# Designs tried in a protein design chat: miniprotein binders against Serine/threonine-protein phosphatase CPPED1 (CPPED1). Part 5

Target 1, 314 residues: Serine/threonine-protein phosphatase CPPED1 (CPPED1), of Homo sapiens (Human) (q9brf8)
Amino acid sequence: MSAAEAGGVFHRARGRTLAAFPAEKESEWKGPFYFILGADPQFGLIKAWSTGDCDNGGDEWEQEIRLTEQAVQAINKLNPKPKFFVLCGDLIHAMPGKPWRTEQTEDLKRVLRAVDRAIPLVLVSGNHDIGNTPTAETVEEFCRTWGDDYFSFWVGGVLFLVLNSQFYENPSKCPSLKQAQDQWLDEQLSIARQRHCQHAIVFQHIPLFLESIDEDDDYYFNLSKSTRKKLADKFIHAGVKVVFSGHYHRNAGGTYQNLDMVVSSAIGCQLGRDPHGLRVVVVTAEKIVHRYYSLDELSEKGIEDDLMDLIKKK

## First folded at step 5 (miniprotein)

Design sa (from R2 with Q32L)
Fold by ESMFold2-Fast, scan of step 5:
Structure sa (fold): chain B 314 residues (1-314), chain A 94 residues (1-94)
Amino acid sequence: as target 1 above (314 residues)
Amino acid sequence: SDTQEVLKRIIQLAEKVVQISREHGNEDIAELATQIIKEAVKALRTGDEQRLEEALYLLRMALSIIAQELGNPEVLKLARDAIRIVEQAIEDLS
């Protein structure tokens, strides 16, 4: 059975919301709390990258399975349990229509079923999940398999927004879907301002920028300068504190005015010097504090006391 | 219609990026870029549009990574020029 057919597997987003966090119970500040962020498990990329395989979706991904299983095991051992585990896109490597896509998807579903049921999964679409140029068909496939491609949810007075950043990269084959997300986003940002949320946090696969708002267009790892500035200004106006992204397979980021852009390195294939890892994100009434952990560090030592003290008020 | 000219230009720019990577002692980056370029060239020559589109996106990713890893303004400019040509090729296929 797919995640959709299993009804509630992975706590799928539906109707632009996440049932695991009912708004009626979550709209008031009830922090501090923390969550875990991973990015780019991207089953198939290690082999495809090392061999330059552009024909198939990567025909070998056992290392990505082991790394993602280690991540799940580390998360399951944490006490107290994180509020949720978010995966910031590129769940698998095989693009829509590629031969290995189904096998990579089923293996990832199997690994993710091992996540403690008390820890909701928040899934963000990446370019490999829906295509560099998404279509209505590829978006529909993602939604059927994993849940909505964009949605909002509340946790303890904090508004979380999940965006499909591929509509910002190239909406040419689905302009109506891009327009629908834009209108929905404007409504959510208005709600954030009107409800005086404690914080608003955005998850999207493609970073606004890697180092600074005025950096040159990369044509792949960052959104175009005109698009990133428009989005950043909207976020700042609505009180968004941070945008978390993957895609770059390295830790990166910067600050524009009072908006933090945080690019988290990969669970799977690394393209820089960072270890395979996860980001721990602590949300307090005053600030958002985060730290990247290698999978080995988190597995062996858990979360450092300075971060945990923020949660336990000690 | 100008596939051969686009192919030649992409190969020339990518080869220059590989050369500069080697001159700076970055053999791992040069080898990785060479593998991606080889696969992209194979895709272009076979005329498989689906394979070609994927190869062009992987090439763009490899060139961006090379430029950023080296931190060299000359390499960044060459990679940027190559990325523009790859982007045009992707647009022409769409």
Scores: ipSAE 0.008, ipTM 0.386, lowest interface PAE 8.5, mean pLDDT 82

Design sb (from R2 with Q32Y E87L)
Fold by ESMFold2-Fast, scan of step 5:
Order: structure tokens, then C-alpha cells, then sequence
Structure sb (fold): chain B 314 residues (1-314), chain A 94 residues (1-94)
């Protein structure tokens, strides 16, 4: 951690909030607006995936650097500027304690410093950032490096919740931390109901589901059926409109009752046939509209007029 | 096809990883991998290339998780070999 890193691109979430969006300025509706969502830049995965490296952190990531630099350059060129850029976990590939983790982290920090200072970064933890089975130590390391692993913030009357989904996957080595997030989440969802926010939106790395709420457990890409149903019901009761996730390295999702589950493909390594890309998310008073763009599409042509018209017209 | 013979080899290697996982008390992960192997075998028999590709991606992830949990050099080698064969099979199917 350094003072230089704290000022500018890395407005680390602290005290379960994000200083870039002071609540006193952001609690009332003042949309429409949009933000950009990326997932899984995951420096190191392309080489690790291509070589079958299952025990190291990936020893080459120049392609992920180029892809993430392209994403940053595309975002910086957008007019009007997006309200923020959220990265939905798996920032780097090397898990805690694995080779190349420090080098991957420093390279990602360097790339992210190029993001326009007017566009705050929102960072979500993934399993590679804190471990498939997190510990107090791996969570603390993430918080020192990137900021709080779960927090809330307001933008123009909309409540955003960032969750550490690894506590839902396997909390066995840090049950007290999982319990703390559960209590905090219940309080935040109560606030969403009481304050009648325009929308409530959740970011977490692991999807609730990939296609439907009743789908079978795959034990890796989706949360267990019992867990996803409990969370989805809590979200629906509080008026959460959508959950955005990464992890799957493919575009996916579905709807359960009136809750949308949106899984975005990766900036980095693809596991399916989607292009490397970013999701544009437009928030209006009535609805949330989103579209996945390849990095080439967004870089060359920007955002399509039908989405931009929603932002420019009330 | 050559791809089908490669897939049979992947399944055999995955079954060995599952066996070693069970011997070390990781029953939940072993059951998970066993279910994916069953889906891969079913997809292979029905000729459903999309389901087969999906099963191979899930198997690759299961093998990686098992290898990391066990930390056993023999399991790590078997998982690495199986993952490399899976990646080649996926490339051949595209």
C-alpha cells in the first residue's frame, strides 16, 4: 500500500464504502447514467490454460496485458465518460502463495493506472484473488492490495453491493468472516428497502446460476442450489434487479422471478467462443439495459446509438 | 475419430485422479468429477459435440481443483497430462 496508489486510479474501498461516490451527493436519483463492466482479466491464465499448467500461476501474460490495455483505451475514449469501471473478480491468475502472483499484480496495477482519473475503479474479488478456500490471511492480503472485499456505494440514487462470493463457496477456514458478511448484507438489503432506491444492483464473482435457478450444482461455476436460492430470495425481497458476475469466461445467465442473473465473458482468457470484451450497462429510471461488446467493437466504434440515446434522453 | 480415442484416454486419466482423491478422503470432489465423467461418456455415446465440449471444460476445472487440494505429485502429473489432452481435444473439435 502507498499514498501514491491511494490517490487517483485506486480509490480503495474502505470501511465498507467507496469514497469516490459520497452518499450525500449520490443518494437521490440523478440518472440516467452508464458504467462499464469487465471480468477475469486474469493475467497468467491464457498461457496456463494453453499448456495445462494446473499447479503454477501462469508464467506468461503479455496477451492479457495487451487486451486489458485495449479495454482501458476504449473506456477512456467514451463520451460521456462512464460513471465507473467495475472488474468482477479474478484480477490475476496466480492464487495466493503461487509463483508469479506479485509480478501479475504489479503489471495489472500499472495497466489500471492508465484509466482516466475521472472514472473510478470498482474491484470485486474472485477465487484466484483470495483462494477457492479463503483464509483470514488471503482476505487481508486482498484488502491491502485492492481494497475491501465487500462494500456498498451509491450512484445517482442506485445502490450497488459488492460481495465476496468465496464465502458462499467455501467458508470453512474463515467462518467468522462469512458470518460478518452475512450480517452486513442483511443490513444493506434492509437499507435498500427502507430508502426506496431507484435500483439495487449486486456484483459478485461467482454466478448464482448460469442458466436457471433450478440447474444442477457444477461445484465450480455456480453457487450451490441451496445457497443460490437463499441469496436470490433475499435479493428479490429487497428489490435487487440484477446480479452481475464473471468466473465462467462465457456470456450466460437467465431470470428467476424478476431477478436477472448476468454472467459476463472475460477480458482475458475465453473458455467459450465469445470475443474478449466488456459489458456496457445503462441505468435508466425504469430499467437496466446492457450489452456485451468485443474489445475491437468498443475500441473502433464505441457504444451503439440506441444505448447512448437512453443516456442522453430522459 | 482420433478425437474419440483421445477422449477415452482423458476419461481413463480422470478416473485415476478420482480414485486417488477418494483414497485421501475428498469424497465430495471425487463425486463431482465422477458425475462429469458420466456426462462426458454420455455425450461421447450420443455424438452431442456441444455437450461433449461443455463436459470437457468442466472436467478440466475439476481435475485442476483436485490436483491443488491433494498436492500429491502423482496426482498433479496425471491432472496436467489429462488437462493437456482435454485442451487438444477441444481445439480439434473447433
Amino acid sequence: as target 1 above (314 residues)
Amino acid sequence: SDTQEVLKRIIQLAEKVVQISREHGNEDIAEYATQIIKEAVKALRTGDEQRLEEALYLLRMALSIIAQELGNPEVLKLARDAIRIVLQAIEDLS
Scores: ipSAE 0.007, ipTM 0.325, lowest interface PAE 9.2, mean pLDDT 83

Design sc (from R2 with Q32E E87M)
Fold by ESMFold2-Fast, scan of step 5:
Structure sc (fold): chain B 314 residues (1-314), chain A 94 residues (1-94)
Amino acid sequence: as target 1 above (314 residues)
Amino acid sequence: SDTQEVLKRIIQLAEKVVQISREHGNEDIAEEATQIIKEAVKALRTGDEQRLEEALYLLRMALSIIAQELGNPEVLKLARDAIRIVMQAIEDLS
């Protein structure tokens, strides 16, 4: 039985909300808590990157299966359980319409079904999931498979926003969908401000920037300078504390005014020197503290005591 | 084809990045870039559109790594110029 049919472990966002976290129970501060963030499992990329051979690279992903299984096993062993597990885009490598996309998708669904039912999955779209230039059709496919491409949810008084960053990169084939997200986002940011949420946190696949707000356009790994500045200013005005992204396959980021940009390295293919890993994010009333763990570190030792002590209400 | 000509130019720019990286003692990055150039050349020789598209994506990612890791203004300019050309080539294939 597919997760799309059964509902299963996939708490798919629908109607721009996530049913696993009903607002009636979650809009008041009930922290501290923590969640786990992964990015770019990207089934198909490791061999493609290492060999440059389409027949072997994008057509083989056993290593990504093993890495993602290790991540799931590590998460399932954590005590207390994290509030949710977010995957910050590029779930699979094969672009819409390309060979191996269906097989990569089914394998990832199988792996993710092993996530403890008590730990909701939060799924963010990446460029490989909907295309560098998304269309209504590629967005609809993603929404059928994984859930809404953008939505909001509340956990213990904290507002979480999931954005489709491909609408910021290139909306040329779906301008009405981009406009709809823009209107929805402005409404959500207004709600964050009016309700005085404890924190507002954004998940999107493409980073605003890699090191600084004024950095040059990379044309792939960061949003254009004009776009990132407009979004950052909107986020700051609404009280957003941090944006978490993937896409770069390295740990990176910086701070612009009081907004942190946190780029998390990949579960799958690494493009820098970071190990395959997951980010532990602890949310307290005063601050958001996070740390990247290799899969081996998290599997063998769990979360370090200094982070866990933050959730004990010291 | 237009795509083949664009790929040749991208390879030339990437080879220049390798040369500058070696001149500055960054042999690890030069080695990584050299491997990607080698794979892109294979894609050019086959004429397979799927292989060409995959090679373009891999090359774009590699050039972005070089741009970010080296921090050399000349290398950054060359890598960003190459990435812009790759982005256009991918769009043209779509």
Scores: ipSAE 0.007, ipTM 0.335, lowest interface PAE 10.1, mean pLDDT 82

Design sd (from R2 with Q32F L76R)
Fold by ESMFold2-Fast, scan of step 5:
Structure sd (fold): chain B 314 residues (1-314), chain A 94 residues (1-94)
Amino acid sequence: as target 1 above (314 residues)
Amino acid sequence: SDTQEVLKRIIQLAEKVVQISREHGNEDIAEFATQIIKEAVKALRTGDEQRLEEALYLLRMALSIIAQELGNPEVRKLARDAIRIVEQAIEDLS
């Protein structure tokens, strides 16, 4: 078997990059293309949510397994294949050190092994993956299990940045790690500007905002007003077009100047009225177009022709 | 609507969470609960059914994080009791 087929290690982010997308092959515009975004499979949340026991890691998650398997099967059927499948954090529900964490993690790994080898996985850390207040130990555990917590990669002239948003929420137990991400991010944004990337796109678990840059702090679902304004201004200056997030378990978002904030609802437990689903994201030379699909819609009908025509005609 | 009455009950429980949190010096939890109360009060003022439904889901998650982050058993029990009330309201709306 090739090394890439042996355990999928080459699809994990290492050294702040993804080996699946070598920069030398991907730094020039080769679009249009598309990718699939999911969020919050969060194995264990449905049971924890239904019982109101937030101290329990959720001792049942068969529904989340079935939903995530349906998502994988739908993705694998798409033609042409998406460039990658990104999961925007909260991979499992059990917080570091909590019951059921190991079992939830092994089950998710098993489900994700079914993703077509030609479709790289991009994994984003959420608060349940590393803790609301991360430590060096919880970050290192995540990196051993899933790959780097922040990294960049290029696809067809587009720069993708994956950020650990928990450092923006509460870095009090790991200020040096937060500082390292800040320095790295400033370097990546400088590269985006200097290389005139076609687009720059950010993935992070916690949304900058849910509706508006000036909305009130809710202390959980959005980043604080001071933090989100600072980040949004940095992103805008570097030419970032969109930030994709999970965390809210509902579809939401808005626009601040030329920056779109897109909050995608969950593969797993829904907290609003959106169906379990995936977001299809089409990248053209001029714009980024996206649409949320229920798992049933995507499984039964695939991607609508109006979106696929953007790939074929542009 | 019944949704407005459920929100009033949850606001009272959230006020209790704030009180207990302050008694134990947990100002972060108190500030968090206070912000959620402000949003629930805004929803009650408008009377919009869709916004009331959205407020229920937001309050439920806020109560869950409060129970998870605070080690005080009384606050955790209050948050869990409030979550059960929110769950019933959500069921009643579907």
Scores: ipSAE 0.007, ipTM 0.308, lowest interface PAE 9.8, mean pLDDT 82

